# Ledger of designs, part 13: miniprotein binders against p81326

Target 1, 226 residues: p81326
Amino acid sequence: MLHFGGFIMEINHISKILEKEREEYIRNKVEEYLKQGFSKDDAVNKANQSWRTYIGHRIQDVIYNLLKKFLKDSGLKVTTDKALNNRNLPEELDKVKRLIAINYGEYLFLPDADVIVYKVENNDIKIIAIISVKNSFRERRFETTYWKLKLKESPVTSHIKVFLATPDKDNEISYKCPNGKPKKMRIILEYELDGIYFLKEDFEETEKAKHFGKIVEDIIEISKKL

## First folded at step 15 (miniprotein)

Design G48
Fold by ESMFold2, look of step 15:
Structure G48 (fold): chain B 226 residues (1-226), chain A 83 residues (1-83)
Amino acid sequence: as target 1 above (226 residues)
Amino acid sequence: SEEDKKIEELLEKADELLYEAEELAKKGDYEEAIKELEEAVKLLEEALKIAKELGNEDLIKLVEWLLKLLKYLIEEIKKKLEE
């Protein structure tokens, strides 16, 4: 009977907390690239690109570990796309992988998912949700909606909820009509996905766009219907 | 296991202290809020020690994040006390 509500609600501070690591990270990476023979300008550019990848993975790890802990008492298990790409998978994870794979004729591919939530009932596995974690929307803006649409095409995967989790620190999707003009990216993502969960305080809340602290309750309620 | 139950108890107590600290901070009782958060940090430091003894890497990462979170909140409340 574990509450943890305070811990998950305070995740709104994640961008501020992790940004404090940036200066040291950049300094160390610039030194590394200079030793490899890059010019100072190239080393700085590479370090900044490395930081964006690093911070995205850090946010994903925080979300993964929180959900794994918070959902365990509800009989729900959590894994990642990285774990599913390992060679010689445990039987349970091999089944999870097969249950989310998408058929492209001669090929089977996994959707791009950062975090996967599932349950096990008498060796039967039911996929509940996949969660895409995005720090920014400069690239692959609608990739998550593509995977939702592909999963919806088959009765085997159509029940799988597809969520987006983001700090959206650049306000790319935080509001439907910033400055009175419709923001296509927010409108399309909210329409197509099962939910958008913000890791910050300031955003336009709707039935599908809500604070990340709500995600645990939402996943648990969905799992009861399946 | 016994260690898993100890960690769960420590995390639950730390979460209750966080809740109390948030309510105190809303009322402007900043010194009291900081005291509650410092106690929660002590509980999480104990949980981290146990998680490391177990070699549970996911739990270690979780508790390390929670410690970063609590320490951030303490510093933010100290700023408000200064104001």
Scores: ipSAE 0.707, ipTM 0.883, lowest interface PAE 1.1, mean pLDDT 88
Fold by OpenDDE base, look of step 16:
Structure G48 (fold): chain B 226 residues (1-226), chain A 83 residues (1-83)
Amino acid sequence: as target 1 above (226 residues)
Amino acid sequence: SEEDKKIEELLEKADELLYEAEELAKKGDYEEAIKELEEAVKLLEEALKIAKELGNEDLIKLVEWLLKLLKYLIEEIKKKLEE
């Protein structure tokens, strides 16, 4: 197993690296919105919102590409919810889509699944894990938890591990009890999810809260038990 | 494919160089660390070229990220040399 240990460990710098793009991005977006007729204040606000979305997608893309590469030799496959959001899917992806669907009675809906890890054995697909990638927790703080709980409700999806990957730039969930005060979000996320993987070094490590560098090994181990 | 194998080899070598550079930097051997990282950059640039020839968008994106990472690390180590 090619231990790409260096590249995975250096993921810690992802926030700093991407932040270097912010100034130019904001400037360009502000100009764009001004041309659309927005006020300066509105243009700045919209640009900042756009940046949050943009940087989130960039982090997700990096995580996706890393996992895809490092899991490949283990025979594991990786896809995304975006790839599944198509009317015409290859048979394999159509099966993946169906195997992660959540039942709401008359309707089936997909959980938020930034990255989906699965294996194909004897033409059967087994979903191994869903990884939610979050840059910040300003919005939808417990959304990943909701999806985990929903997946548990069905024997079809109950085995699927749900992980959170985050740089946690603002230290919202890096520690359980900083200064003696419990961080509700960290405690709940750690309790409900199968694991939290940090794209940084400065965090409180536990059995479920680990550095992102461990995610590949953990997923491979889970895959062997499925 | 042969090209895929070559890319994998280049990525592996680059990762090894990165690891060595990290160890060198921890010891304060910043100049040597930078040399290792610069060599890793060359390997990734070759990998990127091959990936583009193959038209593999995911691999292109991966290698581009890794290049950004290595360049960032080089810059950070250079700052330490100037201190």
Scores: ipSAE 0.762, ipTM 0.901, lowest interface PAE 0.6, mean pLDDT 93
Fold by ESMFold2, fold request of step 19:
Structure G48 (fold): chain B 226 residues (1-226), chain A 83 residues (1-83)
Amino acid sequence: as target 1 above (226 residues)
Amino acid sequence: SEEDKKIEELLEKADELLYEAEELAKKGDYEEAIKELEEAVKLLEEALKIAKELGNEDLIKLVEWLLKLLKYLIEEIKKKLEE
């Protein structure tokens, strides 16, 4: 009956807050693309693509910093795949990178993991979870499930929980059967992933589909079992 | 450091004020809710100053987001007062 961390619970406003930026952002980007010689139709399409990339990065940054803050007292650490792409990695992050890499014969690749949660015990690193942040499902709709399946193939990565975090502004996965029609994306994502965390209030809640404010408690509880 | 502890105290107090403001707004006490949120903004502005002195980019980004969130909430509650 204590406070639930109002700051993390209020992340459900993120789409409304960022939407205020969209009109100006798109107008400025269209002007930039027109100056580069693109047609009006091409400039508008490119500006919309640029917005999706921009807002995706903004949402990832917010989630990263909130999780870093609220998991710290439980001894949990947070990093990003962007941080793991640096050439001169600290020893700790180099170990994280090696522990999550997937072998494709002669090649090693990182899964698409926007945010990575891990712990350090006796100089050993244990990856707890990865969180894929999706603002839109226009592209790469099932990439998160692909990475879940790949991580399950190895005993050294099969324990890693794979979560999806999304505002789902356009209600693409908010309900299993919107208007009485089964939604393939929601059904498959919920079936295959360890959890879906919504950054909004209006969605069909299940054991795996929850408000984002619950993600800290869930990660802490999982870490105690590992 | 002592600065890190100060930022933590400011963030915790601001979160408490946010919780209280949410409860006040649920009861329709909009003017009091705004007052609590405005105090939380002041605490976060102090936290931002300290985070910048430390050069902690992650803390700066966190506090900047929290300020944006609180200012959004203040504006939403002000709209309800005008109704």
Scores: ipSAE 0.712, ipTM 0.888, lowest interface PAE 1.1, mean pLDDT 88
Fold by OpenDDE base, fold request of step 19:
Structure G48 (fold): chain B 226 residues (1-226), chain A 83 residues (1-83)
Amino acid sequence: as target 1 above (226 residues)
Amino acid sequence: SEEDKKIEELLEKADELLYEAEELAKKGDYEEAIKELEEAVKLLEEALKIAKELGNEDLIKLVEWLLKLLKYLIEEIKKKLEE
C-alpha cells in the first residue's frame, strides 16, 4: 500500500527539494520586474514575495496529488477550491461546492480549502475533510481556525474535519512550549482544528499533531464513520 | 485501464524500493541503497511515460514530484558516500 510506504514519509524533504528552485526562480523574477520598470530593491522584494506564493502552491500541489493517489483505492476523491472556482461545474463538483459553503445570510462563501476530500455513495456526496496547506505562518495565521469554526456552526458542515498540513519551516508550531514559552499558534491550532500534519520529523507529536504520513489512514477511518 | 494498473504497479514497486533503500541507508549500505533508488527512478520514468500518454496531468505531476524526490535522495546518499 502506497500510503504506508516511503513516498509519503519522505515528504519531509519537500522544503529542501523545492528550495533548490529558489535561486533560479528569484533571478528570473527579478529580471522580469526590472523589465517592468521596478527598482532593483523593489524587484528583489517582489520576487521574494512571489516565491513565497509559488512555493506554497507547489507544496499544495504535491499534497493534493499524493492524497488523490493514495485515497483513490479507498474510493475517496479529492478536489481543490481552485477547481470549484468555476461557473460551470460538473454536477459532482457543484455538489461538493455547495456542501462546503458557509452561510453569511444573503451570501454563501467557500472556506479556504486547498484540498477537499469527499466520497460519492449512491450519487450522494459526503464531504470528509478539508486540508489547509501552509508553508509558513507569517500571514493569516488563524484563517484555518476561522474556517473550522464557521464550518462547525452549520449542521450541514459541522462534521467536516479540518486539517492543517505544514512543513513548518520556521518551527512556529512544531512545539507547544519550546524553551518553556508557550507557542500560542500551536496551542490554538491544535485546539481548534481536527488535526495538524507535519511534513517534517522534528515536532512534538500529540493526538492531533501527527506526521503527514498518518493523514491518509486518518481520513480513511473518518470516512468509514460517515 | 491496463495503463492505470501498470502505473499503480510501477509506483508500488518504486515505493517498496524506496523503503528498502531507506533501510539500507540507515545501515550504512549506501551503494546498495543508491542502486535501489536508481531502479525506482527507472520505474517512475516508465510510469511518467505512461501517464503522459494517458494525458493524466495529476499523475504526471505526482510522478514528476516523486522523481525529484528520488533524485534528491540519491544525491544526498551520494554525499554521504563521499564523506
Scores: ipSAE 0.716, ipTM 0.886, lowest interface PAE 0.6, mean pLDDT 92
Fold by ESMFold2, look of step 16:
Structure G48 (fold): chain B 226 residues (1-226), chain A 83 residues (1-83)
Amino acid sequence: as target 1 above (226 residues)
Amino acid sequence: SEEDKKIEELLEKADELLYEAEELAKKGDYEEAIKELEEAVKLLEEALKIAKELGNEDLIKLVEWLLKLLKYLIEEIKKKLEE
């Protein structure tokens, strides 16, 4: 068992655990919006949208903190796209930011990465992986695939592994051929990405589609080859 | 530091208890699984206190999540006892 292995394996309950917060969260947000002068219907709609953003950030925070702790003893560091977008970056994070930037001619943009894993050796920084955390696939279904393809276009970033981590509560990508019908989104994501890590138990496991608990071992093994 | 070593020991012991509790629950030994998880909660509560004394925000968030996870598991196993 990996250090903290039990804790990371039990992350499969994250959607159920966080859903228990929904009722109180929505009630408090509706009250807040009503005080701002919104109609009841508008306040409810805004509260539901706020919940979707909130739960997505909560899942990202849990993943970030688990990976930060689990990877520390292997000499690996973890940061987030939010941390990299802060104005006053420490030199180390400024280097991380520059190493993942995508060139669009006159413009440099960061990929939409939620969690970034890197290492520091002899004052050099090596980006190991980025992990996109998706709570749902209602919008921007192939955003992560786009960024993988862009990172592959440059020899400077082509080594960066791109992973997707998801509870996939609604089973949008859990199986390749549910009821004998190919699921295009699962098939394309699995083909293009370096891995999909599920925060639940019920999914079709393949060489690239695994339980989230495997991600630490995979990242450590990748880092040893750099 | 000594505080960092203590937190690490508490987290490792709590993780061992979680692993043991999961194996007990698989065998249907629900009462014993709950006892192991309740001990793990005590260890995490101690770890949280130390993390707050250190002002380590990331560690505080981690331990708070782990506590929420363990308490959820205890409640789910208690439901199985009543079935």
Scores: ipSAE 0.692, ipTM 0.874, lowest interface PAE 1.1, mean pLDDT 88
Fold by OpenDDE base, fold request of step 19:
Structure G48 (fold): chain B 226 residues (1-226), chain A 83 residues (1-83)
Amino acid sequence: as target 1 above (226 residues)
Amino acid sequence: SEEDKKIEELLEKADELLYEAEELAKKGDYEEAIKELEEAVKLLEEALKIAKELGNEDLIKLVEWLLKLLKYLIEEIKKKLEE
């Protein structure tokens, strides 16, 4: 049994660890924007926006690398939507790309897929799961839900599990009914998605809302049924 | 490859040490926990070296993250020793 080790469980610290870089990052970006002729206020605002994008990518990269490593022994592979954006893809990735495509009549488009988990059996590719990584829910709160619903509409993609991974730093979806008031976003995301995985300890656990440490086991179990 | 296997072994050992360190810390054995984590850091540093030699960017990024994590944990435990 692959001891899903302490490295996955300790992901709880990701926000704190990466936040240590913020001050220096902001300072450097502010200086850069000031040199470009922006006002102090504009420079600060732009730096903060840049940081949000930067930190989001960093979290995504960590999750990608962890999943890649911990799923490897199970014979599972991972890729990203970014890797699929190339015109010249290896045959395997080209197949992956086609198997996650959503039909819009005259056009095929890919869902947002920060991490794609798949297996190769007898030269046949089966898509297992798509993981969306979100650091905050300020923008495009239900985009992942949209993609899940779209994937469900086709027998080609209906089996694909869609998961959300988040540190939920602002506690927007950590609890369903804090102080007796329902959190619409948590309830809808949990209902529509196949799972929410938290990169922290302080959240309301349910059948679908789990700690990130369980994602590897869950994916492996799903893969056995496909 | 042989190098890939070595990296895997190093990562597994480091993970085991992390687990042991966590258990030690829960028991209040902070000094021993730090020692285990420091050993894990050494293993990861070796893994990083090999990953760089292989030019495996994904492994490099992974190991760099894990190093940051372990160093952070060491710092946090040290703070508890001072309390």
Scores: ipSAE 0.715, ipTM 0.886, lowest interface PAE 0.6, mean pLDDT 93

Design G48
Fold by ESMFold2, fold request of step 19:
Structure G48 (fold): chain B 226 residues (1-226), chain A 83 residues (1-83)
Amino acid sequence: as target 1 above (226 residues)
Amino acid sequence: SEEDKKIEELLEKADELLYEAEELAKKGDYEEAIKELEEAVKLLEEALKIAKELGNEDLIKLVEWLLKLLKYLIEEIKKKLEE
């Protein structure tokens, strides 16, 4: 049994560890795009964009697999929005999908939740939390807050905690008032979300902004109340 | 399954070695910390082999990440020895 184990706490190194993959990844992707007939400049641009998508998915995978492993002993289960978008869902996952879906009149859509934590109790499913994983905030900066707002609108989903997990290596949300000036993104994200979990040590800690090493304990405590 | 229990045991032992290595490194015992981490790597390599035999993609990804993590830590502690 791993309680907050060394593996979780060492997440601080994720950006540096994954960055070591960049040079080889870019070289391979440029070669692929050149073979497809793109110019050198276009191949480089496409390879860099491919890298940003790849590293985002890699961080999501690490978080998903760590949470899946370390929440299992507490009877908590973990899935992803990608898994819920499959056409052939097991009954359990179909129920998870229905429980987080947002109603837009005649249409139901899933929120953009990278990781979903739930429990099964007496054959009933209770959604505990969703975790949005962001490597950077260049695009879709407040998308997670929109989904929290939508989930709050229904008594069926209003209990679902919405967290953000990020290395924030560029310090876009690490501090509330860097240089004495309010940072709008950090302030709004912290206000609207149930928590922000940083994959690094260098950030301003608050009641809602914590190190990622706290997330397992927090999720377990929340699950006990449901 | 029996294989799942073996992987769990290997992961738990590797995490204990990581904890001990971190405590040793804090005390400046870098050579012993590296030795503990190298032993944890061996356990994770065994866990990876079993995960691949099971075809469990999630476990494979988890163990591959943990191996990258431990190898990174060994590299960092070796740099401190060179200090």
Scores: ipSAE 0.741, ipTM 0.895, lowest interface PAE 1.0, mean pLDDT 89
Fold by OpenDDE base, fold request of step 19:
Structure G48 (fold): chain B 226 residues (1-226), chain A 83 residues (1-83)
Amino acid sequence: as target 1 above (226 residues)
Amino acid sequence: SEEDKKIEELLEKADELLYEAEELAKKGDYEEAIKELEEAVKLLEEALKIAKELGNEDLIKLVEWLLKLLKYLIEEIKKKLEE
């Protein structure tokens, strides 16, 4: 069993490691957009937007792979919303998809679920947690909160824990009341979600705001109660 | 599979080496820390090879990330040695 103090703890460096790729990425994208006929300013702006999307996916992939690995020995499985976006799903994933669906009357929609943790017991599937991965909070600041609230409204999904994982590179939610001023986003996210897990060391720790290194243990503990 | 077990073993050993290297670095033994991390890199490279042979994309991505991490840590420790 991988020690929680090794690879998981060192996730703190994820932002710095991936940021090394930024300069080259931006340069290449700027060149691409210039060739498409955009102005220099537009090309730079588009490249920066592309980078934000790209880096978000990279962080998500890392978290997914880490969780998949560290939860495996506990008999827990992980998937993603992308994996569920298929017309022909294996029976297991089809069940997972149905068990996270939110009812809107005539329609069922899936929540944003970067990582979905579930267990299989005697061919019965139990959804344990959904993890939203965010690199920054510039856009869709409370989207994860919305999905948590929607999941809570149904007895089918009310037990599903919703977690946020973030490096919070801009320190938007790392502290609740820096300099005596409340950070609205931190307070709301911490209140509404089941937990926030930071991919960094410099944050205000609370019962619900923890280092990412604690997420595996927390998920395992939750799984035992289901 | 036997190959999966081998990969797991390699990852565990690499994790142990990382932990030891961190403790060494805290004590200021940077040279020895780097040596252990370099050994961990070798283990992960072997794991990567096996993962590629298996065609396990998730495992490949995991190991590639871990390799990047270890290489980054080595670089950071080397900077401290120059300081």
Scores: ipSAE 0.715, ipTM 0.885, lowest interface PAE 0.6, mean pLDDT 92

